# VH-VL binders against q5qx64, part 30

Target 1, 184 residues: q5qx64
Amino acid sequence: MESESHWLWLFNTESGKLSVKLSDTDVFDTPYKPSQLVNIHFNEQMMDIEDATTFQIVSETLEAYPADKMPCAPQNAALNATAWCRFGRPQMPQSWHFQKSDISEWPLERRLCELNSGFDQGLFLILDTDDEFATCLLLSEGMQLSAIKSLRQYHVIKVTLNRLLPATVDLALSAQSNWGQQLA
Key: E = the ipSAE of ESMFold2; O = the ipSAE of OpenDDE; V2 = 0.75 times the mean of E and O plus 0.25 times the DockQ between their complexes.

## First folded at step 16 (VH-VL; framework fv_lacutamab)

Design k1 (at its last look DockQ between E and O 0.79; V2 from the best seeds 0.76)
Fold by ESMFold2, look of step 16:
Structure k1 (fold): chain C 184 residues (1-184), chain A 122 residues (1-122), chain B 107 residues (1-107)
Amino acid sequence: as target 1 above (184 residues)
Amino acid sequence: QIQLVQSGSELKKPGASVKVSCKASGYTFTDYYMQWVRQAPGQGLEWIGWINTKTGKPKYAEDFKGRFVFSLDTSVSTAYLQISSLKAEDTAVYFCARSGRWYFGKYAMDYWGQGTTVTVSS
Amino acid sequence: DIQMTQSPSFLSASVGDRVTITCRASQDISRYLAWYQQKPGQPPKLLIYAASILQSGVPDRFSGSGSGTDYTLTISSLQAEDVAVYYCQQYYSTPLTFGGGTKVEIK
């Protein structure tokens, strides 16, 4: 699924709610709080080529995985990733929710990761990494972070690299490849 | 006005060392990685590596580990490439280039220095 | 390492012609692809990133497309000032790698 020329950003200036109008009968609501978004001064705006490109990259990345291995529709993740890349405010790291790993660097090509709060372990899409931090969008339907706090699906959190775990779906695909080699 | 200004051309003998500077202006130096790329005479572009200007942590392409060393002086917004034990094969134009900051454009190189020609000859 | 293969290595075209340059990656690079223009005696200049997004200040006669392993830079109407060598570059994984370049001249 790709964006079309009639897809529109919708912003309710009263509530601060950001949505995508996909058609005259279909509106996709993003889950982001007004405090997480930059100041938005339109009510309605066409998606541009940057938006379409972001949508395509994320959709194609997730569609490369078997559908039964993904906890979300790739297109929903792509819409929310596009919204965040366009309108999300820069975040401070919130690593304290997550258990440490022994990882100190992360390969660029690894676009998925998992984080473990000690209460739950969730699958994330990596929107951005550097040598200190990863910006991660939750793909799992929800994730308990503490006794009293949860992270909702598609919400974005920034963590130090030493919180990242290899995604189980990537390990399973690697194990499948090794298994095939052993049988040959 | 974002600008990267590199030091002047160098003529060196094999075995010598050289230190190329790249002075940045018009933006917050520590917010963007600095990348290094070389171009041998008549050839294409070759990535040497990058350095995180905030932490000073470098990453080198495998063929450049050892003799090629990145460093910084953040007080003057300047990145350096030092090449030791120069070989004739190191003759090239050396460019610094700033990483972009956009999510899916982060490691594209959005602004480049003018280049520094290093010639290694007997 | 991801190898980037450009074609053609050289082309000559008239002002006003549509020019197409192809870049093929040795594996899927998920649109993590940039195009650069290098005019004689100058450093490279970023034209396009993320396969299709035009860098600020670049004329809209330049466009990029593609996905997976195959990417294209198009100049819809070649101008005299477009004489340059054009390079693609993947930034899907390290090491970052460039195509071999395409030299474009006016005939």
Scores: ipSAE 0.620, ipTM 0.856, lowest interface PAE 2.0, mean pLDDT 91
Fold by OpenDDE, look of step 16:
Structure k1 (fold): chain C 184 residues (1-184), chain A 122 residues (1-122), chain B 107 residues (1-107)
Amino acid sequence: as target 1 above (184 residues)
Amino acid sequence: QIQLVQSGSELKKPGASVKVSCKASGYTFTDYYMQWVRQAPGQGLEWIGWINTKTGKPKYAEDFKGRFVFSLDTSVSTAYLQISSLKAEDTAVYFCARSGRWYFGKYAMDYWGQGTTVTVSS
Amino acid sequence: DIQMTQSPSFLSASVGDRVTITCRASQDISRYLAWYQQKPGQPPKLLIYAASILQSGVPDRFSGSGSGTDYTLTISSLQAEDVAVYYCQQYYSTPLTFGGGTKVEIK
């Protein structure tokens, strides 16, 4: 899906909703609360080229995976990711919810990861990484963190890199690629 | 204005060491990675690595591991590249460059130092 | 490592001409591509990042396009001041890698 230059950010101060106006008849609502957002002092704002490009990159990234293996529509995830990249409040690390992985260094090219809370495992889109932390957007419909706490789809959480697990879908793709090469 | 100012040209003998400095100004030093790139005479650009200016953690290209060492002095917003056991093939212009802020441009280099010529000759 | 193949290596054109430089990655780099301009005796200058986003202060005669493995830098109307070597660079994965460069000259 291509981003359109006429897309608009919408923020409703009364409802506290951040939305994307895709067309006159199509408005996408993000699940983010005002408390999770910054720089939302507008009613209507044009989506800029960085936002459009963010959407495109994320969309294409997610579309590369088989639809039946993804827990969300690429467009929805991309829109929410774009929204977070633009308006998301920086998160404090919450690594304690997740099991440690054997990962010492996270490859830059891996845009997806999984996190395991011991209660549940979720698929995440990595929105930002450095040598210490990853900011991750939940793609799964939900994820249980504890007996009393759960994440909703598209929730953003920051964790240390040693909590990241390779995404199952990436492993599958790699296996398929290797098999194809062996057959060639 | 954002500026990266590097130390002056260096002439060294093989086996010697050199330390190039890159002083940043006009922005928060620790908010951006510092990249190092070299360019041999008449050649293209070659990525050496980067250093996280906040944590000090470096990442090196494989070919540069060992003799190339990144360091920081955050108190003066300065990054350093030290090259030990210099070889003739290390003769090049060495650039420091700031990475971008935006996620999808994070590792694009938006501001560059003027370059430091390091010549290794017997 | 991702190899970046840049073409042509040399380009000579007249002022006002449309100039196109191509960069091909050895694998899909998902638009994590930057274009740089390096004039003689100067450091590289960022022109475009994320394949198509023009860096602030860069003339709009420069544009970038592409996806997957194939990317293009276009100068819609070549100017005398555009004489330089242009490099593409991927930052999809480490090590970061540059194309071999395209030397652009004026006829």
Scores: ipSAE 0.891, ipTM 0.943, lowest interface PAE 0.5, mean pLDDT 94
ESMFold2 (binder alone), look of step 16: mean pLDDT 93; pTM 0.955

Design k2 (at its last look DockQ between E and O 0.87; V2 from the best seeds 0.75)
Fold by OpenDDE, look of step 16:
Structure k2 (fold): chain C 184 residues (1-184), chain A 122 residues (1-122), chain B 107 residues (1-107)
Amino acid sequence: as target 1 above (184 residues)
Amino acid sequence: QIQLVQSGSELKKPGASVKVSCKASGYTFTDYYMQWVRQAPGQGLEWIGWINTKTGKPKYAEDFKGRFVFSLDTSVSTAYLQISSLKAEDTAVYFCARSGYRWFGKYAMDYWGQGTTVTVSS
Amino acid sequence: DIQMTQSPSFLSASVGDRVTITCRASQDISRYLAWYQQKPGQPPKLLIYAASILQSGVPDRFSGSGSGTDYTLTISSLQAEDVAVYYCQQYYSIPLTFGGGTKVEIK
């Protein structure tokens, strides 16, 4: 992968696509609609150091998980996460779609979570948290919210913290680490 | 310009209470967390906790739960730290600091108050 | 809690020297690291956040690097005004924790 310093944000006003130019031959398209984005009044814009760092952090975070346990490529998720962090429109909470969890406080270090709609359960990357809400990016290929509504991969949704579930992949990793320590 | 101005130095007896103020200006007060950090004489920095200026919800380090209380007066963009039942070991400079970046830098403290010296002595 | 081990505790160098301060976290903190400069009688000043992003207004002789557990603050050319105590801080998890500090002096 080329240095992030050479990456460009691309926005096509005609198609409404936000993309990342990774190289002369490699362009990554985000799935986000113009209505989901802010500050997109450009054709080309250099990715700044914050964006690059965001990408690195997210990428490294996701790469720490076994590939077979992740529903997406870390790079793709990281690019979309970076795009949202840079251009994503603040979302209104939509907690009603999801079942409540028994979690009273969400640990800051947990970057992944699951949400359950009663119809489906999805893996999410937490993009932002405060003491009340979490902004989550869907990593799963899709998630059914209701009989007539579904989320697409990389869709961003804001929910109250009491909707967050521990990510299965995190639990698995913790179990493995504990087992390894016991064997050592 | 962004500025955090803290209240003046305090001299207290053990068992007394103190309330330190931190007045913010130059930015939207409720858009950033207010952090509290103390520094004992000749020592390093110690995180006390933070308060969400929008919701008023505080978070304390375990060692500071109980006697340390964060509060706000959003009408004057001021955060407060109250310490009750003061002990000699509470002698330190207390700093307020703003945290306000994107998620990955969210809790880096970019602007600091000048510090408030609290001395607890018999 | 995440422990931040900072080294060295004390550093004396000449003006123009390259200075390196290291911070090691007790666990992977995923670049959620900040560096602060504190001059005598002053509050800390943010230098770097997210491990490598230079805070606005900070001279470019300061740089940060690292990932995982190991991080470095570098002053490419030490200046007289750089005399201070430097702290690393993780904000990966609660409680936020600081390194023990590195006192930098000029020979």
Scores: ipSAE 0.749, ipTM 0.910, lowest interface PAE 0.9, mean pLDDT 93
Fold by ESMFold2, look of step 16:
Structure k2 (fold): chain C 184 residues (1-184), chain A 122 residues (1-122), chain B 107 residues (1-107)
Amino acid sequence: as target 1 above (184 residues)
Amino acid sequence: QIQLVQSGSELKKPGASVKVSCKASGYTFTDYYMQWVRQAPGQGLEWIGWINTKTGKPKYAEDFKGRFVFSLDTSVSTAYLQISSLKAEDTAVYFCARSGYRWFGKYAMDYWGQGTTVTVSS
Amino acid sequence: DIQMTQSPSFLSASVGDRVTITCRASQDISRYLAWYQQKPGQPPKLLIYAASILQSGVPDRFSGSGSGTDYTLTISSLQAEDVAVYYCQQYYSIPLTFGGGTKVEIK
């Protein structure tokens, strides 16, 4: 619904920073390093309709949840998701950090999941799934993966489907709906 | 130039089998799922399912499980739909269609074959 | 299963008219919606995906809009070659489902 015609991608070759210019006074910095990115040979580039559409889909998906149940502003997650969809380098799976579940298929409409490293459990936005893998963007403020490794907010990790867990916020909403229906 | 070319129309009796082919050209066949859709005479469009052209793993709509089988020959960039135990209700035009590539357009169908008419009559 | 309801089922308009076709989903499909054009004796042709993104090679007179459950295809100035049946399709969840179609004719 929101116009994206004034937003620009910025890439600073000196700092290696990918950003979105939202206005003359507002610049949003993404956390991604150049080694994680492709197609960054520009100083300034217009967002296209596909970028705007990605932003709107992610914003609307996350805005459907109560704000106090989300660990981030939906618009911040949407900007980073848009950046990753546009410029993110394809990843190899890193499933070994996460405990195995018994899930072999994942419904397309489930756009949130949780992953459990044994050290921590984080909430993720699913950017893409196929019959083998899910590409997941961390919404939680951080997630310990091992004794020496952590995943920072908005960073992306690829896993096999048998690492996915249903998001707690989705389970809570489903339970509330079922309870209301049972009482009616 | 992206193109999907299907095999010719078929006239079959109930209980027979048919195998429709869909030959792809102009792109890397294994990078995109192939979908199958049918259209009965005078009716709308009905999704049958898709096949992952890299792994060969199919997904079928519930009403099409059992008699409808997708397969591939990746050496000639060709997808197949085989229908066994044909019924009169299977009379339709059958289309193959390529899945899109983009993150939030992935399962839209961006290129379609010309269609194969399968007629099942006594 | 998500039901897709198109309206109108049929319309007749003059060349140059603005044409609007609506599509309602039985639940929120989060812009995971495509529009197809099917001319007689031809396969469907993708016009719009993700509710609003125009497929390459499609004329600018076609546009899509909407969110949630309600979506619209607009032809800003109907041309003679636009005579076709138009279908919406959701790809939010399996099974993928199509609307019943809208037949567009020139008056």
Scores: ipSAE 0.673, ipTM 0.868, lowest interface PAE 1.7, mean pLDDT 91
ESMFold2 (binder alone), look of step 16: mean pLDDT 93; pTM 0.953

Design k3 (at its last look DockQ between E and O 0.73; V2 from the best seeds 0.00; counts 0 for: pae E 2.4 > 2)
Fold by OpenDDE, look of step 16:
Structure k3 (fold): chain C 184 residues (1-184), chain A 122 residues (1-122), chain B 107 residues (1-107)
Amino acid sequence: as target 1 above (184 residues)
Amino acid sequence: QIQLVQSGSELKKPGASVKVSCKASGYTFTDYYMQWVRQAPGQGLEWIGWINTRTGKPKYAEDFKGRFVFSLDTSVSTAYLQISSLKAEDTAVYFCARSGYRWFGKYAMDYWGQGTTVTVSS
Amino acid sequence: DIQMTQSPSFLSASVGDRVTITCRASQDISRYLAWYQQKPGQPPKLLIYAASILQSGVPDRFSGSGSGTDYTLTISSLQAEDVAVYYCQQYYSTPLTFGGGTKVEIK
């Protein structure tokens, strides 16, 4: 795990960028705007154990999927997810952009989902769920919501559970796992 | 300080009902799930379910569906567990516990009530 | 349902000893694992969450490690006050499930 080093949160008030300093030569920039963030009144802040653990959990979760089936690098997604978990502003639900699914209850163990806007379908990482809403981070490079609106990669959106679709990649993995068990 | 205070011990006959209360203080009641766990005498911990204190929506383990009912009185920051048609095997200490963490730690139980002993005996 | 298997069920050690308790999940639970301490007549107390994060107020002699299906609670130097039953618990999926517990005693 790359989290062996003392990573630092960096916030530049001039540029409005939130970044993660991974090393002296490696800085990761998140795409999030100051308006999307809270508690960013710092220049440098050590990443705490909770953030590090979040990163590890997300990284491991995403690394379990074949690389060719994922639209992003697990590390990048994990860093952005961690950043959002730490600094992300709570979002208002925006379910109207997405088609309803037949799912009434979302299993806790499903960390990925897809959303369909009618214009596009995107793969999301579920950052948080309750019995009503899911906070989702876009893993796909982009997603068209309407004729004039699109989401960028790693954009976070909150939706009602009845908008969530099973992730295609999860279905594929389940099929493979079942096959493997049958062969064993 | 954060505290969960449960109602006192109960002695019931088979077929009777009991309602255990769990009063929360020291935090915003509706910001956390309330978990219910029981422990039979000399046995381990068994998850009964949880209730979303904001929406009131419960989640029950399969074995507890039907006779076990979660409810809330948010005005007094209190969660309730009602057990109907009590059986001898329901004899246990019942705990309420708060799920206290954000995101991926959400369902770890960081604060517990002192427990309520429910004894079902003929 | 995810089964949590703890080992050993019982251990006796001396004060100052290093104690290790293992918890194995029937499937990968991705570090969604908590450890609890329960002393006689008391409710459980959260020690570790997310497999390795020490709960506030818990002595640093307690530590958690592991990933996938295998997790470990370690007490680096067992103290008399550590006599208790310890439980692991997964919250990867519902139903939430606990291990069978490990009773720790002092010789």
Scores: ipSAE 0.817, ipTM 0.925, lowest interface PAE 0.7, mean pLDDT 94
Fold by ESMFold2, look of step 16:
Structure k3 (fold): chain C 184 residues (1-184), chain A 122 residues (1-122), chain B 107 residues (1-107)
Amino acid sequence: as target 1 above (184 residues)
Amino acid sequence: QIQLVQSGSELKKPGASVKVSCKASGYTFTDYYMQWVRQAPGQGLEWIGWINTRTGKPKYAEDFKGRFVFSLDTSVSTAYLQISSLKAEDTAVYFCARSGYRWFGKYAMDYWGQGTTVTVSS
Amino acid sequence: DIQMTQSPSFLSASVGDRVTITCRASQDISRYLAWYQQKPGQPPKLLIYAASILQSGVPDRFSGSGSGTDYTLTISSLQAEDVAVYYCQQYYSTPLTFGGGTKVEIK
């Protein structure tokens, strides 16, 4: 946990750019616009234990999957998830971009999902669910939502549960463990 | 000041019903799930289930489906646990508890009611 | 269902001792783990969530650690007021499940 304990949030108050200083020479830029973030009043601030814990949970979740099945480095996803959990503004649902499924409940332990816009299907990390909504962070490099709109990697969207699809990588793992039967 | 206040202890006969209340204060009631946990005398903790306080949708542990019913009155920030057809094995302290902070701390139980003792005896 | 196995069931220690309580899950719970303290006649009190995050108002002599299936609650210097039963609980999946508890006493 030494690496996380020396990491610093950097915020340029003029441009509104949020970054993580990983070392004297390494700075990780988050993709979030100022309008997506809460009001930030520092230029530099130490990551706290909650930040470090979020980073570890996301890293370990994604590292449990084969690297060739993931569209991103787990560390990059974990840094952006940590930034969003700490500084992201609450979102209105935007379910209309995505095709419906028949899901009315989502198991807590399923931390990945896919969403289908009709133009594209992307892999997401679920940051939070309840019995109505999921807050999802895009892991795929990008996702076309409509003829004129795309969602960029690591951006966050909130949807009703009836838009969630099981992640393909979870279906593959379930099929390997369920001898003689297949699950969605 | 976040607080959960439960109704008083109950002494019941087998076959009767009981309704335990849990009144919340100091926070927005509909922003957090309410969970129910029981503890039989001298025993550990057992999760009964939760209820979404905004939608009223419950989730029950398998052993509690049927006789255990959660309900709400959101106008008074109150959750209820009703147990029908009481059995001696239902003798326990029943706790309500609020779900915790969102993100990766959600569903830890950060505030608990004082407990309601339900005693079922002949 | 995820079974949570606590050890030891009982421990007796002196004031000032380091106390370690372990909790093992039957499968990986990815740090979705809470620790509770329960004193006689009281409801449980949340000490730790997300395996390692201290709840507000809890003394920092309490700490949590672990990942995967193995988790630990540590009391760095046991105090007389720490006599209680301690429970771990996973919230990785439903049903939510608790360990069997660890009763901590002063010698």
Scores: ipSAE 0.581, ipTM 0.841, lowest interface PAE 2.4, mean pLDDT 90
ESMFold2 (binder alone), look of step 16: mean pLDDT 93; pTM 0.953

Design k4 (at its last look DockQ between E and O 0.81; V2 from the best seeds 0.79)
Fold by OpenDDE, look of step 16:
Structure k4 (fold): chain C 184 residues (1-184), chain A 122 residues (1-122), chain B 107 residues (1-107)
Amino acid sequence: as target 1 above (184 residues)
Amino acid sequence: QIQLVQSGSELKKPGASVKVSCKASGYTFTDYYMQWVRQAPGQGLEWIGWINTKTGKPKYAEDFKGRFVFSLDTSVSTAYLQISSLKAEDTAVYFCARSGYRWFGKYAMDYWGQGTTVTVSS
Amino acid sequence: DIQMTQSPSFLSASVGDRVTITCRASQDISRYLAWYQQKPGQPPKLLIYAATILQSGVPDRFSGSGSGTDYTLTISSLQAEDVAVYYCQQYYSTPLTFGGGTKVEIK
């Protein structure tokens, strides 16, 4: 992978696509619609250091998990996360789609979570959080919210913190680490 | 310009209370967390906690729970730190600091108050 | 809690020297690290956040690097005005924690 310093944001006004030009031969398309984006009044612009850093942080975060436990490639998720962090339109909360959790406080260090709609459960990357809400990016290939509504991979949704569930993958990692320590 | 202006130095007796103010200007007060950090004489920086200026919800480090209380007056873009039952070991410079960037820099403190010296002495 | 071990505690160098300060976290903090400069009688000043991003207005002789548990602040060419105590700080998890500081002086 080429240095992030050479990456370009591309927005095609005709197609409405936001893309990342990774190289002369490699362009990554985000799934986001123009209506989901802000500040997209450009054709090409260089990815800045903040974007590059965001990509690195997210990428490294996701790469820490076993590949077989992740429903997406870390790079793809990181690119989409970076795109959203840069251009994503602030979302209105949609907590009603999800079951409540028993969590009263969400630890800052937990970057992954799961949400359960009663129809389905999905793995999410937390892009932002405060004392009330979390903005979450779907990592799972899809998630059914209702009988007629579903989320697509990398869809971003904002929910109240009391909807967040611990990520199964985090629990598994913690268990493994504890076991390793006991064996040492 | 962005500025945090804190109240003046305080001299207190043990057992007394003090309330430090931090007035923000130059930005939307409720868009950023207000952090509180103290520094004992000749010592390093110690995080006390933060307050969400939008919701008013505070978070305290464990060692500061109880006697340290964050509060807000959003009408004047001011954050407050109250310390009750002051002890000699509370002698320090207390800083307020704004934090808020993008998510991955959110809790870096980009603007600081000038500090408020609180001296607790018999 | 995440402990931040900063080294060295004291550094004396000449103007123009390359200065390096290291900060080690007790666990992976995923680049959620900031560097601050504190001059005598002043509040800390943010230099770098997200491990590598230079804060606006900070001279480019300052740079940050690192990942995982190990991070470095570098002053490529030390200046007289750089005399200060430098702190690293993690904001990966609460409580937020600072390194012990590095006092930088000019010979």
Scores: ipSAE 0.840, ipTM 0.930, lowest interface PAE 0.7, mean pLDDT 94
Fold by ESMFold2, look of step 16:
Parts: C-alpha cells; sequence; structure tokens
Structure k4 (fold): chain C 184 residues (1-184), chain A 122 residues (1-122), chain B 107 residues (1-107)
C-alpha cells in the first residue's frame, strides 16, 4: 500500500497559504499561518518519499483506532502532520497553559496523548518526543486554553513531558486488559 | 563531512576499567543524541543505550545499567563510554553512533564511529 | 522487548541477481525500522530508515518495503561490493533491538 506520488506542495506568496494539490481539481489547505512556517522557497514543489512515508505512518497510526473514537479523519491529520514536519517553525515550549502530571518519562510507542488546560482536555498526536519535551498536534476539533485563548485543530504545541496525560482511548484498553487478567 | 573518531583499542585485565572516547566533527554536536552499540567477536549488534548530548541525560538498556556509564565533554564535541569492573564477556568492539533524522527517523543511527576493540583477558 | 528475526541467515548469489532479505518483528513496529550494511572490518552503515527511506548516498539498487511486523530489504541487482552482513533494527520502543544478521556473499 503506497501513497500517491503526484501530490504537490503549493505556496501562495501573497496569502502565505500552504496547501497540498491532490489532483487537478482537489486542493487541501493547511491551517498554518506564515509566521508558523519556514523553509518555503517555492510556489509549487513535488512531495518526496519522506513526505509520503510521514503520511503513511500517521494514517496507519490513527486508522488503528475505530473511526467513531477519532475526532478527525486520519488522512486530514496525516496531511497536516506531513506539512508541519516539512515546514513547521521550531517551537519554544508552552507548558504553562496545561496542568501538571507526575510523568517524567514517556514511552516511545505511545503516539497519542491528552493535555488538560483546566478549561478543556484535548486529544493530540505526538510528532516528536525526547527526554524533556513532546511536540503535539491537536486532533480534537478545538481546545480552550484560557478564558480568551483557544488552540485550533491540527495546530502544534511543544510541552514538557510532565504535562502529558495518557490518551483516554489507550487507558480504556489498559483498564480492560487489567480487568480481564484479574478475572481470568 | 560528518565524522565520529573513536579512541584506540584496549587490552585489559578482569576487574579493570576502560574509557572509550568518541569525537564528533562536521555537525552541531548537541543537536543529536549519541548512541552506543557493541559487537562481541563473531556476534551481531547489541544496543547499550544513548545519551542526550544537550542535557547529558543517559538511557541504558537494562542489562547495561550499573557498570556502563555515558558522559560528555561538549567543549570538544566528545562522548565517552566508561566500563568498570570489566569481565571477559565485555570483550567486544564498541561503536558510537549518531541518532538520525528528526521526526520518524530520529533513533535510527545514521553515522558510526570506526569502533574500539576492548579485549578482557587474564 | 521486541525480537527481530531475519531470514535467511546466509545467502550466496551471483552479480546481477535480485536479493531479498526479510525481517519479522515480534509485534507491530509501525514502520520504525532501519537497515544497516556492515562490510568486513568496517562499522555498520545506515541504508534505510522508516522502513522505506534511503539514507543519503545509498545506491538506488537498495530498497525497503513492509509495514506492521514484516519488512523486506531488496537489492535489485547485486554487485560485488555488496558483500556484507545486513542487519535490521527496530526503534519503535526501547530497548532498541537488531535482527541476527544476514551474510551475503558472491558465488
Amino acid sequence: as target 1 above (184 residues)
Amino acid sequence: QIQLVQSGSELKKPGASVKVSCKASGYTFTDYYMQWVRQAPGQGLEWIGWINTKTGKPKYAEDFKGRFVFSLDTSVSTAYLQISSLKAEDTAVYFCARSGYRWFGKYAMDYWGQGTTVTVSS
Amino acid sequence: DIQMTQSPSFLSASVGDRVTITCRASQDISRYLAWYQQKPGQPPKLLIYAATILQSGVPDRFSGSGSGTDYTLTISSLQAEDVAVYYCQQYYSTPLTFGGGTKVEIK
């Protein structure tokens, strides 16, 4: 199973809008502002094998969950994740919006997390993690951060690991497994 | 050109210590983790662990916790592996290797040192 | 820990042959897989990461494929200089683990 090799990056220099041309008639717009983007020296550029691989990894990760448990189409999240991995501006941590957890380490294989602002709790895809930070892409439709600020779907933030919560969908699987082991 | 140059081979007695160095050049040392891998004679590859070159925080495979210690000197772009209380089964070639591309290739090992042979013999 | 099983352990082929090496993980590793080449007396060299992406400077006769638990390294036309041991490695979770290796020789 392979992604299509004819997809193109489009960048409108007047509006600063980054898009993916999927076909002659289909264009997917990313939500990112010009101030969030770097390394764009084109009006049109072919996607490469690294872009296709990013798309496939994210699509397959999200498709492993039932569609009714996901707040977005996996392909839309994968297109935006691919755009961010290629063109997203490096971010400083913005952990202060989120409540602290007791976590100091995060398993590499945990690709989903949740963050809690005290106003809202959102589901995120982890794009990158190290021993101090995680770079997270919002999958939920939106997330209120404060009385006057919100984070929009597919936007990316960087936080310290002690803000991460296990995703509810993954906790349900763990609780179900523990319960089954106790009974069996 | 990206290059990792390791210290020379060592012949040691059981119970001694050894410190292997790995000097990096051709890139920003603190932007990439350094990993350590060993290969016993006639054997495959075995991951020892990695160190965050920015923070100095190590991660070790469980079998290597204790006697194996990673350290850094960022002023000379050098990573170190120290092995204490050497045993005969520590006889191996020890490699340093740089973690790879960010995102989904981050922990693949894209550049390797030439290897340092440590021989532990009475 | 994730076990990586390579097949075959040893392979002998002629120059120009298509060579296939397989690697099976004990669980789904979601394309977090690398292939390395180790020539005699040399350190390993990264060929492929993320299951499919060629490392810079690697000849295009090398390719990777697979998903889930099953992955393949293909050499489309074997050359004399490809004599080496080939290792797969998962980096889906720690500890990072390698396959047992496949030694490739020329007849």
Scores: ipSAE 0.728, ipTM 0.881, lowest interface PAE 1.4, mean pLDDT 91
ESMFold2 (binder alone), look of step 16: mean pLDDT 93; pTM 0.956

